# VH-VL binders against q8is19r433to663, part 14

Target 1, 231 residues: q8is19r433to663
Amino acid sequence: GSNIIAQQITIIDNEMLMAIPPSQFLHKSFSKESKSPQFHDMVSKFNEWARWTSSEILSKEKLVERVVTLSFFIDLAKSCVELGNYNAANAIVGGLNHSSISRLKLTWERLSTKVTQDYDRLLSLFDLSMNYKNYRDEIKSTKAKIIPYLGLFPKDLIAIEEGNDNFTNNNLINTEKFRLLYQTIKKIQSYQQPLFTFKTSEPIKQYLKNISNGLSEEKDFHSISHKLEPR

## First folded at step 4 (VH-VL)

Design s10 (framework fv_romlusevimab)
Fold by ESMFold2-Fast, scan of step 4:
Structure s10 (fold): chain C 231 residues (1-231), chain A 125 residues (1-125), chain B 108 residues (1-108)
Amino acid sequence: as target 1 above (231 residues)
Amino acid sequence: QVQLVQSGSELKKPGASVKVSCKASGYTFTSYAMNWVRQAPGQGLEWMGWINTWTGNPTYAQGFTGRFVFSLDTSVSTASLQISSLKAEDTAVYYCARELGYSGYDYPYYGMDVWGQGTTVTVSS
Amino acid sequence: SYVLTQPPSVSVAPGKTARITCGGNNIGSKSVHWYQQKPGQAPVLVIYYDSDRPSGIPERFSGSNSGNTATLTISGVEAGDEADYYCQVWDSSSDHVVFGGGTKLTVL
């Protein structure tokens, strides 16, 4: 089921998260792939999770199979949240929220009430409003090991960097700015912990590592979507 | 070759509408956000906003709400700008420009590396 | 809202070095991009992330950014460098792209 796949996704995401040196979050290094290769590997994998979600749903010509696949990915995102993997959960929600998927009204109409409610909860959790308030409140409430949504770290670091001078009015080092930067980096490091309670399924893990091999090109998503469910 | 090709110039009367298209080639269209920038005659560059090519969600700069609509047709790798109820002050060259960073991830946007050739929109009575 | 200030014009003799400044409060903490625009043409990215050059841009173009001033430097200026130059940042507080007013470089 979805739980086993969520576990393998989480193993992959955690291995990638642990591989990122803290230096890749310093001085805009995350803005350039050449200066932050491990960070961008994880960004690339996040985008693969999203593309995989959209591509799999669009690969289903029959409405019934499309409904089953849509339900599966909603359950998968929910399972990722339950395992503490907010990164993959948000990627999958991103794939479900892609315009080529969200327009498939016949498919969405056939979802069970439970699955629709699960999706609404996921949309609420990852809502961008108030600087991701729902997501930030959620992660503050847990003491369990999590994999956080990576995209917020560059945003937070840039906000700190641009909102604060390097030096005070007296030409002294701005200790508050560097305290905030240090705390953010230390928080990232606190998430870089090993997993030991998940069982590895090598065949599933290898499939998920190489999912790009079977995916439709993103440029084709809209045309496939309109062919499946014309306006 | 990464390239953005825009539609041809338009001459319109006040109150008309216009649609400027921007066709991308040589890269994965949904991986990079698309920016819209205008330049009034003799003036500088003015950022109008951007559209997330993955989700289709637009963000408009102050002053470009209501009459301005950003849209996508990902099947042909095309972004479009529609301006309704045209006014003389809309006279400008309109550019589409590809985001320097990767748009499929919710990352801060920094700049524009590839630009369309521009579409001149002239609004006169 | 955040504002970038550029001199309206800069004049330089052929073969000399031109320096075009872009002033902004604490701009050294931001990533500055520079665009070249020749008459009737679209802007061309000439410097990104303060000091990097895109493929195809000559080595005589360089950039720096510290404190309250970013600078585009063009050494060994050629007649073909005559253009309008724009600096640009992304302002995180407003979530907006901000352009400078532009500088007309005249090679005389």
Scores: ipSAE 0.013, ipTM 0.532, lowest interface PAE 8.3, mean pLDDT 84

Design s11 (framework fv_romlusevimab)
Fold by ESMFold2-Fast, scan of step 4:
Structure s11 (fold): chain C 231 residues (1-231), chain A 125 residues (1-125), chain B 108 residues (1-108)
Amino acid sequence: as target 1 above (231 residues)
Amino acid sequence: QVQLVQSGSELKKPGASVKVSCKASGYTFTSYAMNWVRQAPGQGLEWMGWINTRTGNPTYAQGFTGRFVFSLDTSVSTASLQISSLKAEDTAVYYCARELGYSGYDYPYYGMDVWGQGTTVTVSS
Amino acid sequence: SYVLTQPPSVSVAPGKTARITCGGNNIGSKSVHWYQQKPGQAPVLVIYYDSDRPSGIPERFSGSNSGNTATLTISGVEAGDEADYYCQVWDSSSDHVVFGGGTKLTVL
């Protein structure tokens, strides 16, 4: 099961990625939803993947079912990475690393060694240290179609904008700043390519497109977590 | 919905320690960094640093290393500031403030959009 | 380290326009955020990324940022706007948040 679901997630993420006009990455447009609706649609979907992950695990009152569900989402994130979908993989890892989930020690304790090692590798891949070095090295080494973690593009664009003046000290246009901005946008556009090898399951795709948090609001996750596994 | 609630005011003697807590609700705690900002009586805002709520890694501004420790208890969506060996000049209102951002992880908005109500720490003999 | 300079006070009559400046070396290359703080209250974000307004902030609040000066402009000033105003940037070179010293806006 997880591979088919990962394929549908990847189809959805790629459709959303391809719908983002490059203008939404210019002039800090991404900082405001009204100026970057397609970018923020994809951000919203990223957050839905994360909340779906946490909600499904918290919906399992029985320890055995919670362990099975936790294992499923770790495998799902791993499958997303294998398909080149770093965006959804990072979202799922975020949901797994949510405080309401990470505190469920009895659940984590019962994971197989293999699944625990898979999760540790995912945490290492998405480690933010040295400006996401592990992730950046990973995506630079691949020639396959990928869906990158979308959140790094605003980060890089802001760093370029704030680190460089529009004009040099001699009041000349700063061509280096504009070169860096152009290269970043060009890189984003290079990821906006169709998927030709993934099979579509329309029922699963429609479920995932219209997925809602199957539990309570995020503010309730902590109280549910403590009812499942009290301190 | 989104709010930060801080612990109550503290009156301490020089040399004591204090722990100020900041409980987050209405959002995913680990999606936004938490800033600490101090304001001495009649003075302006002074950035103390921030803590990455996903990794637990703190960054301290110059002048806030050593006696000041940022920590997290992610199980209760709470960030804490501990000040050891309190001095009279530590008297201030201490604020926690959420990183300005959207719900996407690790987005560096570089500002603060949601603030706690502040905790007054008075150091007096 | 990077320093932001604000006038300590600005006075304005009701209904007029107040302008609060924030000076910094090449501040126009940085993103400026502005906070309003009323007596006994926590700061409130009123402008982010030079000129954008959070939900709930009136359109009479606007911002600009170019060269060495960022400006918070409050048109049609009301008595309720009386507060301390702080500008803030992130200095990428030091990875540190920097606040201006604050400006007390008095509406007389």
Scores: ipSAE 0.000, ipTM 0.478, lowest interface PAE 11.4, mean pLDDT 83

Design s12 (framework fv_romlusevimab)
Fold by ESMFold2-Fast, scan of step 4:
Structure s12 (fold): chain C 231 residues (1-231), chain A 125 residues (1-125), chain B 108 residues (1-108)
Amino acid sequence: as target 1 above (231 residues)
Amino acid sequence: QVQLVQSGSELKKPGASVKVSCKASGYTFTSYAMNWVRQAPGQGLEWMGWINTHTGNPTYAQGFTGRFVFSLDTSVSTASLQISSLKAEDTAVYYCARELGYSGYYYPYYGMDVWGQGTTVTVSS
Amino acid sequence: SYVLTQPPSVSVAPGKTARITCGGNNIGSKSVHWYQQKPGQAPVLVIYYDSDRPSGIPERFSGSNSGNTATLTISGVEAGDEADYYCQVWDSSSDHVVFGGGTKLTVL
């Protein structure tokens, strides 16, 4: 079921998170893959989770199978949130919210009320409005181990760097800027903790690690979508 | 309301077996691990182990392997502790306790936020 | 094997502050939880993750954890606080939950 798959996704995401040296968040190193290979490995995997979600749904020519697959990915994203994996949950929601998927009205209309409500809660949680307020409020209120949405840290670090000078107006070091930078990096490091609870299912883990093989390219999504549900 | 309700007290003879049940309500059973804790008369709390309520996989503390078995019936949100070949030293209050954690995620700093009322097991000849 | 050490008993007058210690090698690097147990009752979580309070626990209960000692502090002690108190950590090296031996708090 979706919970076992969510556990394997979380193992993979946590292994990748643990592998990122703090230096890859310094001096805008995250902007270049050559300077931040582990960070970009995790970015690539995030994009694979999203593309996998869209590609799987679009691969189902029969409406009934498409509804089942859509329901599965909504449940999978919900399971990821319940396991504290906000990174993969956001990636899956991104894949579900892709315009090639959201336009499949016949598919969405056949979802149960419960599944539709679950999806609405996920959309609300990952709503980008007010600088991800709902997401930030949720992770701020939790004391549990989480895997945060990794894409938010580069945005925060760039905002601090560009919004604050290295020196004050009288040419002294701006200690407030450096406090904010290192506070953000310390926060990232606080999430880099081992997982000791979940048991590895090696076949599922290997499938998920190599998931990029056989997925449709994003450039083809709209073409496929319109063939499945014209109009 | 989140609660754990345990089965009633048991009086057993040495060599018998006992099954203590712990029924959960008010939350998603499979989202939180279940711990088992023993307290011998007049003694402190002793951790026996835990069971992953999603997978059914148990972890036993040193000294609680062999005769002690953790099991689940997810259809009725119930965790159970079975003790075989009972000995006098098994006389104790047995508690089930829900993990202190985030919705199905075992936190590395395991704690217990909701406790059953305890089941007294007395082993006497 | 990781070991937590608590004093077996602490006595305090009503309205004064009680401090219950929990000693462990480098315990400041671990998260400490505290439980209150009254006679004939199940334990109740009173402090989690070193210093946080569950809903329903009075503000006079607080915790700290640094170096080799964690401390549960109960200010304005009331007769109803008389109980056994247990500290607890999870030891990552053994993947085991460890309880302290317990401290009996007596309110005079």
Scores: ipSAE 0.005, ipTM 0.412, lowest interface PAE 16.7, mean pLDDT 83

Design s13 (framework fv_romlusevimab)
Fold by ESMFold2-Fast, scan of step 4:
Structure s13 (fold): chain C 231 residues (1-231), chain A 125 residues (1-125), chain B 108 residues (1-108)
Amino acid sequence: as target 1 above (231 residues)
Amino acid sequence: QVQLVQSGSELKKPGASVKVSCKASGYTFTSYAMNWVRQAPGQGLEWMGWINTNTGNPTYAQGFTGRFVFSLDTSVSTASLQISSLKAEDTAVYYCARELGYSGYDYPYYGMDVWGQGTTVTVSS
Amino acid sequence: SYVLTQPPSVSVAPGKTARITCGGNNIGSKSVHWYQQKPGQAPVLVIYYDSDRPSGIPERFSGSNSGNTATLTISGVEAGDEADYYCQVWDYSSDHVVFGGGTKLTVL
């Protein structure tokens, strides 16, 4: 079951997204946790999805179990994309692409061709090049309810803010700058919609909400990785 | 404790190469970008570029392409700066510095919170 | 390319308030970080994200950033504050870190 887990992740991410007041995207409020607590809760959860992915794979001392777990997380990220949850999918891909995981050559070479191809598609989708062009093109083409990758919003807002003066050369208010900021905020608000099609599993949802309990610390990942596959 | 420890001072002839290392401890090496900053004698701080410690992708400031190479050895939590074809004008203190930020989140205006002690590179005949 | 302008030097008497400015076009839209560098030592982050202090930095250090000027304010200046101070931003359009030229603070 990766699909039921992807559904619960999406319920959690959507609840967090809907809880963010639009004011937390204004006036650099997102740069400080004290001014943007709900935004930073969602950032923290994104990092927990990534760390959970790496930690679970590294917890498997047996190669066979490590391959099964790696395959599971690739399928989970794919399921998240299929549900429109680009935020969690990108977090999971980040965990899979962590150097402590990517170096496990014996594990990766035992993946099926299908799963390897699925992972390559996910890497392409979330590729950083050309300002996340592949990802941006994909979300522009869909009319379905999505949860977008949250990390691009601060980046886009800063680009608008820094690329445009508050005043024109004639010392008039730059209405175009403020129009672009407003439209970006309105686009973010358009994603803050209820989910209509997912069934809640309270035990799984509660496990996923408290997932940081029992995870390995990120500072230990490389030590564990080298112990599992020394070279 | 979070710490960056750099290699010792180097005295080189023009045309030689040098490799400055920066060993990280007390945190997850791949969760934070590493910056390189240079300071020529009596001058200010000059940003050379950064390397993404998770992807290995370097970004060089204008003027630091070609002879300068940023590299990583994640197995020992070490970032390195190699300078080839050394010139007298490369004489400076070279610093590595860790960027503030979130590992899973592309927050684009980070400061540098932890600095190495600096490596003095002197190029003289 | 984006440029940060600092006064080359500022003098202040002990116990008074020092103000070090950092000028840049629309710098108020950017996040400004400040570093202290004492002779023979590595820089130390004293203010980040315009006004936040790292742990261990005294509360007499504060920052502000609006319009075209960011300011580092050091109240109750002590002899040990004598150092070079640098402002720094990240310029999104060039993907480059930009440092100011530095200000030598003299406590006399």
Scores: ipSAE 0.006, ipTM 0.499, lowest interface PAE 10.1, mean pLDDT 84

Design s14 (framework fv_romlusevimab)
Fold by ESMFold2-Fast, scan of step 4:
Structure s14 (fold): chain C 231 residues (1-231), chain A 125 residues (1-125), chain B 108 residues (1-108)
Amino acid sequence: as target 1 above (231 residues)
Amino acid sequence: QVQLVQSGSELKKPGASVKVSCKASGYTFTSYAMNWVRQAPGQGLEWMGWINTNTGNPTYAQGFTGRFVFSLDTSVSTASLQISSLKAEDTAVYYCARELGYSGYDYPYYGMDVWGQGTTVTVSS
Amino acid sequence: SYVLTQPPSVSVAPGKTARITCGGNNIGSKSVHWYQQKPGQAPVLVIYYDSDRPSGIPERFSGSNSGNTATLTISGVEAGDEADYYCQVWHTSSDHVVFGGGTKLTVL
């Protein structure tokens, strides 16, 4: 099942999130991999979740198997949301929404109504319009432990940095700017909490940690897609 | 080798339409966003917007909505810029340029590390 | 709208150091990229993230960014450095890339 795999993904994502020092969010350290290795490890893993999703679907020559695999990844993303893992859920949705996957009309047409509705909800949740309003509203309304979408933190920190001067008139430190930065970093740290509910499955966890093994390269995605379902 | 190759120069009448293409090679097309930059004769660089090569979603700078359309053909690793209802003021060199960062995650616009050679569009009466 | 100000021209003798400034309100809080454009050619990225050099760019190119001014420094200037230089930032409130007006570097 998708639930056990979603649990292992969430364990991996949470371990990576917990490992990011606060310093990697200061002074735009996140913009340079050399200054923010743990942050970029998690970004790399996010991209691997997305690529894994696309690659697995494209690996299925038979339409029936491709439909089953597409349905599985939609269910997996939904399970991640249910576990509070918005980071991996968004990555999987990104892989599903990739142009090489979205063009597979025969595959999408054969999804059940329920799975199609689940996907539509996921697309709505991660809609980038209005600065991710739907996602931000959902995060704000929940009291449960979550793993937030990591990519919004750089955006928010840069917005604060660029919108506010370091110094007031008379060259005094702008305490309001640093209060906003501190509050944002403190919010990030509030998400860096241990999981207590999930049990580790070492074989699945090790597979997922090394997921890049055997994946198709993104440069090949559209070529494979067109062979599976010519226009 | 990483390269962006653009279509040849165009000479058009006002009211016509033009499509400028930008073919990428030597890297994974969908891993980097594509920017469009305009340069009018004797003028500086003007950013027009970008397109997310992973999702196909375009973002236009103020002043480049409506007549300007960014699109992709991932099967041939090509980004395109279409300008409709051409005006004399559209006379410029149009550049495509690869974003310095990745399109795989949501991050503020970085910069542009690889540029096409430019396509000259001349609109004359 | 956010504006980057560059001097329209800078003149320097061969072998000397050229400094091209890019002025912007609180630009030190932003990441500045620099492009070189020779006549009839596409721009070339010469400095990114304030001070980093792309592969293939000579060591004599360097950058800094603090307060309200970013600076591109070219030491040991050669005739081949003669070009237009543009600074660039990403501006969060308008969600767009901003270029400076460009500086023509003349070697003698």
Scores: ipSAE 0.006, ipTM 0.509, lowest interface PAE 10.1, mean pLDDT 84

Design s15 (framework fv_romlusevimab)
Fold by ESMFold2-Fast, scan of step 4:
Formats: sequence, structure tokens, C-alpha cells
Structure s15 (fold): chain C 231 residues (1-231), chain A 125 residues (1-125), chain B 108 residues (1-108)
Amino acid sequence: as target 1 above (231 residues)
Amino acid sequence: QVQLVQSGSELKKPGASVKVSCKASGYTFTSYAMNWVRQAPGQGLEWMGWINTNTGNPTYAQGFTGRFVFSLDTSVSTASLQISSLKAEDTAVYYCARELGYSWYGYPYYGMDVWGQGTTVTVSS
Amino acid sequence: SYVLTQPPSVSVAPGKTARITCGGNNIGSKSVHWYQQKPGQAPVLVIYYDSDRPSGIPERFSGSNSGNTATLTISGVEAGDEADYYCQVWDSSSDHVVFGGGTKLTVL
């Protein structure tokens, strides 16, 4: 099942998260791959999760197989959320929400009501409106170990570095800016904790680590999509 | 070779509409956001907004809401800008420009590395 | 609204060093990108993230950014460097890309 795969994804994501030195979030280091190689490894893996999702669905020429695969990835994203892995869940949702996938109306129409409802909840959770309000509220309310969507940290750090958030004069800018930077870095470090409860499956883990070997190029997604379900 | 090719110049009357297209090649179209930038005669560069090429969601700068619409046709790797109810003040060169970095991950690069050649839109009676 | 201030023009003799400034409140905390625009042509990215150079841009072009001033430096200026130069940042408070007014570089 999807739960075992979600566990392996979470082990991989957590190992990558743990490997990022906090210095890679300082002084705009995250903007340059040469200065933040571990951060960019995790960015690349996020993109692989998303591309894997779209590529697998598009690889299914038969409608029934496409519906099964779509259902699987929705369940996988849901399992990731349940394990506290918001990073991989958001990546998978990104792959599902890709225009080459979202246009496959015949495939989406054949999903069960339950799976459609699960997907709607995932879309709501990762809705980028109001600066990811639903996602931010969700992670604020949880007490469990999580892997957060790391894409928000560069955005937040740039906002703090620019000194625009609630700053009105030089003294207030200097003191609050330092405090906010420290709090953000400390928050990132609080997520860099080992997992205690997940069982490793080496064959699945190795497949997921090398997933890029079987993926279709994103440039081909729309061409494939239109061949599967023409307008 | 990464390239953005825009549609040809347009001469329009006030009240008409115009659609400027921007065709991308040499890269994965949906991996990078597309910016729109305007330059009025003798003036500087003015950012109009951007569109997420993966989701189709546009963001418009203040002053470019209402009459201006960003759209995509991902099947032909093309971004488009439509301006309705044209006014003389819309006379400008319109550029599309590719986001510096990845929009897929959501990382905030906010720069432009590849530019179209520009489309001149002239609005006169 | 955030404002970037550039001198409207800078003149430099061939072979000398040109410095084009971009002033902004606490701009040193922002990432500055620089574009070159020749008459009748589209802008070209010449510096990104304060000091990084895109492939194909000569080593003569360099950038710095600290405090309230970002600077584009062109050493050994050539006639072909004559152009308008624009600085650009992203303003998080308005979620807008902001361009400077542009600087006309004249090589005499």
C-alpha cells in the first residue's frame, strides 16, 4: 500500500532535511546552489516527487489504469499528510494539479466520491491563497513531528531580510529583524529531528531514491495528455 | 537554445482589444513562470505581473487589473497578454520574460533571465 | 511603495571604470538584478543576485550590494557597453517586482 510508500518517502525527506546545515538559510545562501547544495538536493527531490506523480499517470494509456493510478497518488498524498510529511504531500498535489493531469476529465470523472473528496481536502490544505493560510494554520495546530513545506522558508526569510514586516523606524527594524531571523532559523532547526517510528523497506527506498531514471520529461506532458484524451 | 518569440506589432484604435503572444522553446515551459513587462515610449521598464505556467494562476501588479488578462496555451508553449478597451496610454513595447529559477518548487527568485524581443502596441485614432 | 533611485546618466571614457548606483532603503537586505538595454532591443540580464554573472557576460561586469546602495561596476568600458541599465528587486511588502528608473551610460 500507499502507507508503506509514504513511510519510505518520509524517511528519505527527513534524511535530506537533517543533512541541511542551518547556515544554508543565512545571508541568501539558499538562492545559490553552490552555497546551499543540501537545500537544493531537497528542492530537486521535491520536483522529482511532483514529476513522478504526473509521469506515472500519463504513462497509463488505458483509462481504467489511469483512474487507479490517480486514486493511488491521491491516497499517497493523504498518507504523507497523516505521517506529518507536508513537503512530499505538497509535491504530489503539485503533480496532480499539473495542467496536463487536471485536463484529463474522463479520468477525474471516474474517481470515487471518497477519493474526490480526499483530493478536494488536499487542494484546500495546500491552497496558496492568503499566503498559504490553511497550511500555516494546520502546522501551527499540530504537536507531532513534521516535515514542513520548505519552499515557504526562503520566502519568509527574504521578507524578514528586507525589513518590511511590521517595521516603522531604524531601531525597531534592527531589533525585530534580528529576533524574527533567529526565530525562523530556530523553527527550521526544530524540524530537523530523527524519525523514531518508521520501518525501512530497502527495495522501496532504493526505488524512490532513483526515481528520476524512469520519468518522462515535463516538456512532453501536454503532448502525451492530448494523445490520451483529445479535446 | 532557450528562446521567447513574440507576435508582431499592432496598430489599434481606442476601444479596440489586442492579444500579444509569447512562444517559448528550448526548455520545459511549465517549469518557469512568465513575467510581463511594459515600456512606454522614452520611459523605463514597468512590471505588469506574472503567470504560473504550471497552474495558470496570474498575479497582476497594481494598475494592471481589469483590462489586462494573462493566459496560457501549454499545448504550444505559449503565454498571451490580452488588453481590452485600449487607451492611448497603453501605447508601449510589451515584453514577456522567463522567471529566473523554478516556479514549481515555489522558491522566490523574482528575476528574469530570458526576454522576448518585444511587441510594439500603438493606440491612436 | 518601494522606490529604487538611479542617476539618470553616467559618462565614462573608454577603458575606464563606470559605476552605476541603485539606491533603496535597506537595499543591502534585498537581492538585486541588473539589466542592460540597447536602443531598439530587449533587456539582457547582466548581473543577478547582487553579484552573480550569467553565462556569456564578460568578467568586466560585477556587482555589489550593501546598506542603502547597490552598484553595477563595468571595468575597461568599451563603446559597445553604451546602453540603459536598470536595477531590479522584489518588494515583499507589496509582492511586486520593482525596477529602478534606468541609467543611460554614455562612452565618450
Scores: ipSAE 0.012, ipTM 0.505, lowest interface PAE 9.2, mean pLDDT 84

Design s16 (framework fv_romlusevimab)
Fold by ESMFold2-Fast, scan of step 4:
Structure s16 (fold): chain C 231 residues (1-231), chain A 125 residues (1-125), chain B 108 residues (1-108)
Amino acid sequence: as target 1 above (231 residues)
Amino acid sequence: QVQLVQSGSELKKPGASVKVSCKASGYTFTSYAMNWVRQAPGQGLEWMGWINTNTGNPTYAQGFTGRFVFSLDTSVSTASLQISSLKAEDTAVYYCARELGYFGYEYPYYGMDVWGQGTTVTVSS
Amino acid sequence: SYVLTQPPSVSVAPGKTARITCGGNNIGSKSVHWYQQKPGQAPVLVIYYDSDRPSGIPERFSGSNSGNTATLTISGVEAGDEADYYCQVWDSSSDHVVFGGGTKLTVL
């Protein structure tokens, strides 16, 4: 099932999140892989979740199997949200929204009404509009610890950094800017702790850790997509 | 290989309209924003705005509202720029450029890593 | 409204080091990207996020950004480096990309 796979993804994401030193969020260190290797490991894994989603769907020559696989990944993203893993959920949604996948109209029109509604809710949740308003509202309402969408950390830090001068009009240090940066980093650190004790399935965990083995290259996705559904 | 290929040059009369296309290949089209940049003859680069390829929502720089429309056809990984009621001052090379991303898919990033070859639009009577 | 200021031209002899500056109020707090544009060609990203180099860009290209000045440095300049160079930032206050006016690098 999708739930056990979502649990193993969450174990992996949580371990990677906890491994990121706070220094990798200081002074735009996250923009340089050499200065933020653990942060970029998690970015790489996010991209692997997305690529895995697209690659698996495109690997299905038969329409029926493609519909089943598409439905599976929608359910998997939903399960990740239910576990509090917004990072992997957003990555999977990104893979589903890939142009090579979104164009497969025959596949999408065969989805059940329920699965289509589930996907619409996921698209709404991760809608970028108004600076991720729907997503931000949802995480503010939760009392549980979560794995937040990784990409908002650097976005928030850059917005603070570039939206506020280092000095006030009187050439004094802008303490408000540094307070906001500090609070944002402290918020990030509040997510860096064990969330839950899920039962580890070592075979599934090992498969997911090495998931990039055997995936199609992204450059080939468009070609594969057009062979599956030319119109 | 990541590429952006733009439509060919256009010669138009004042008052006409033009549509410039930008076809993406070799990457996930909807994971990166598309920027439009104008360069008038002998002038520097001027940012026109961007379009969110995931949502289809455009953002226009001040001075490029009204006559300029950004659009998408995600089924063919193509972004388009339409200019209506053409004026002589619209004469320029128009570039599409993929937004350089840190992480994730769909927020204004800070740079452009892949550029189309440019489309020359000439408006003369 | 944010403005980036570049010198209109810089001349350098082959094999020497060229420095192209980009001035902006508190630019050191912003991320600066640099583009190279040769006549009749599209711009090419040569430095991103102040000092990072894209794949395919030679090691002789480097960048720095602090205070009110960002600098693109090209060491061991070759004839093929002759081009216009543009700095660029994103101004979060206006949600607008801002380009500098460009610097014409002439290799004598």
Scores: ipSAE 0.000, ipTM 0.473, lowest interface PAE 10.8, mean pLDDT 84

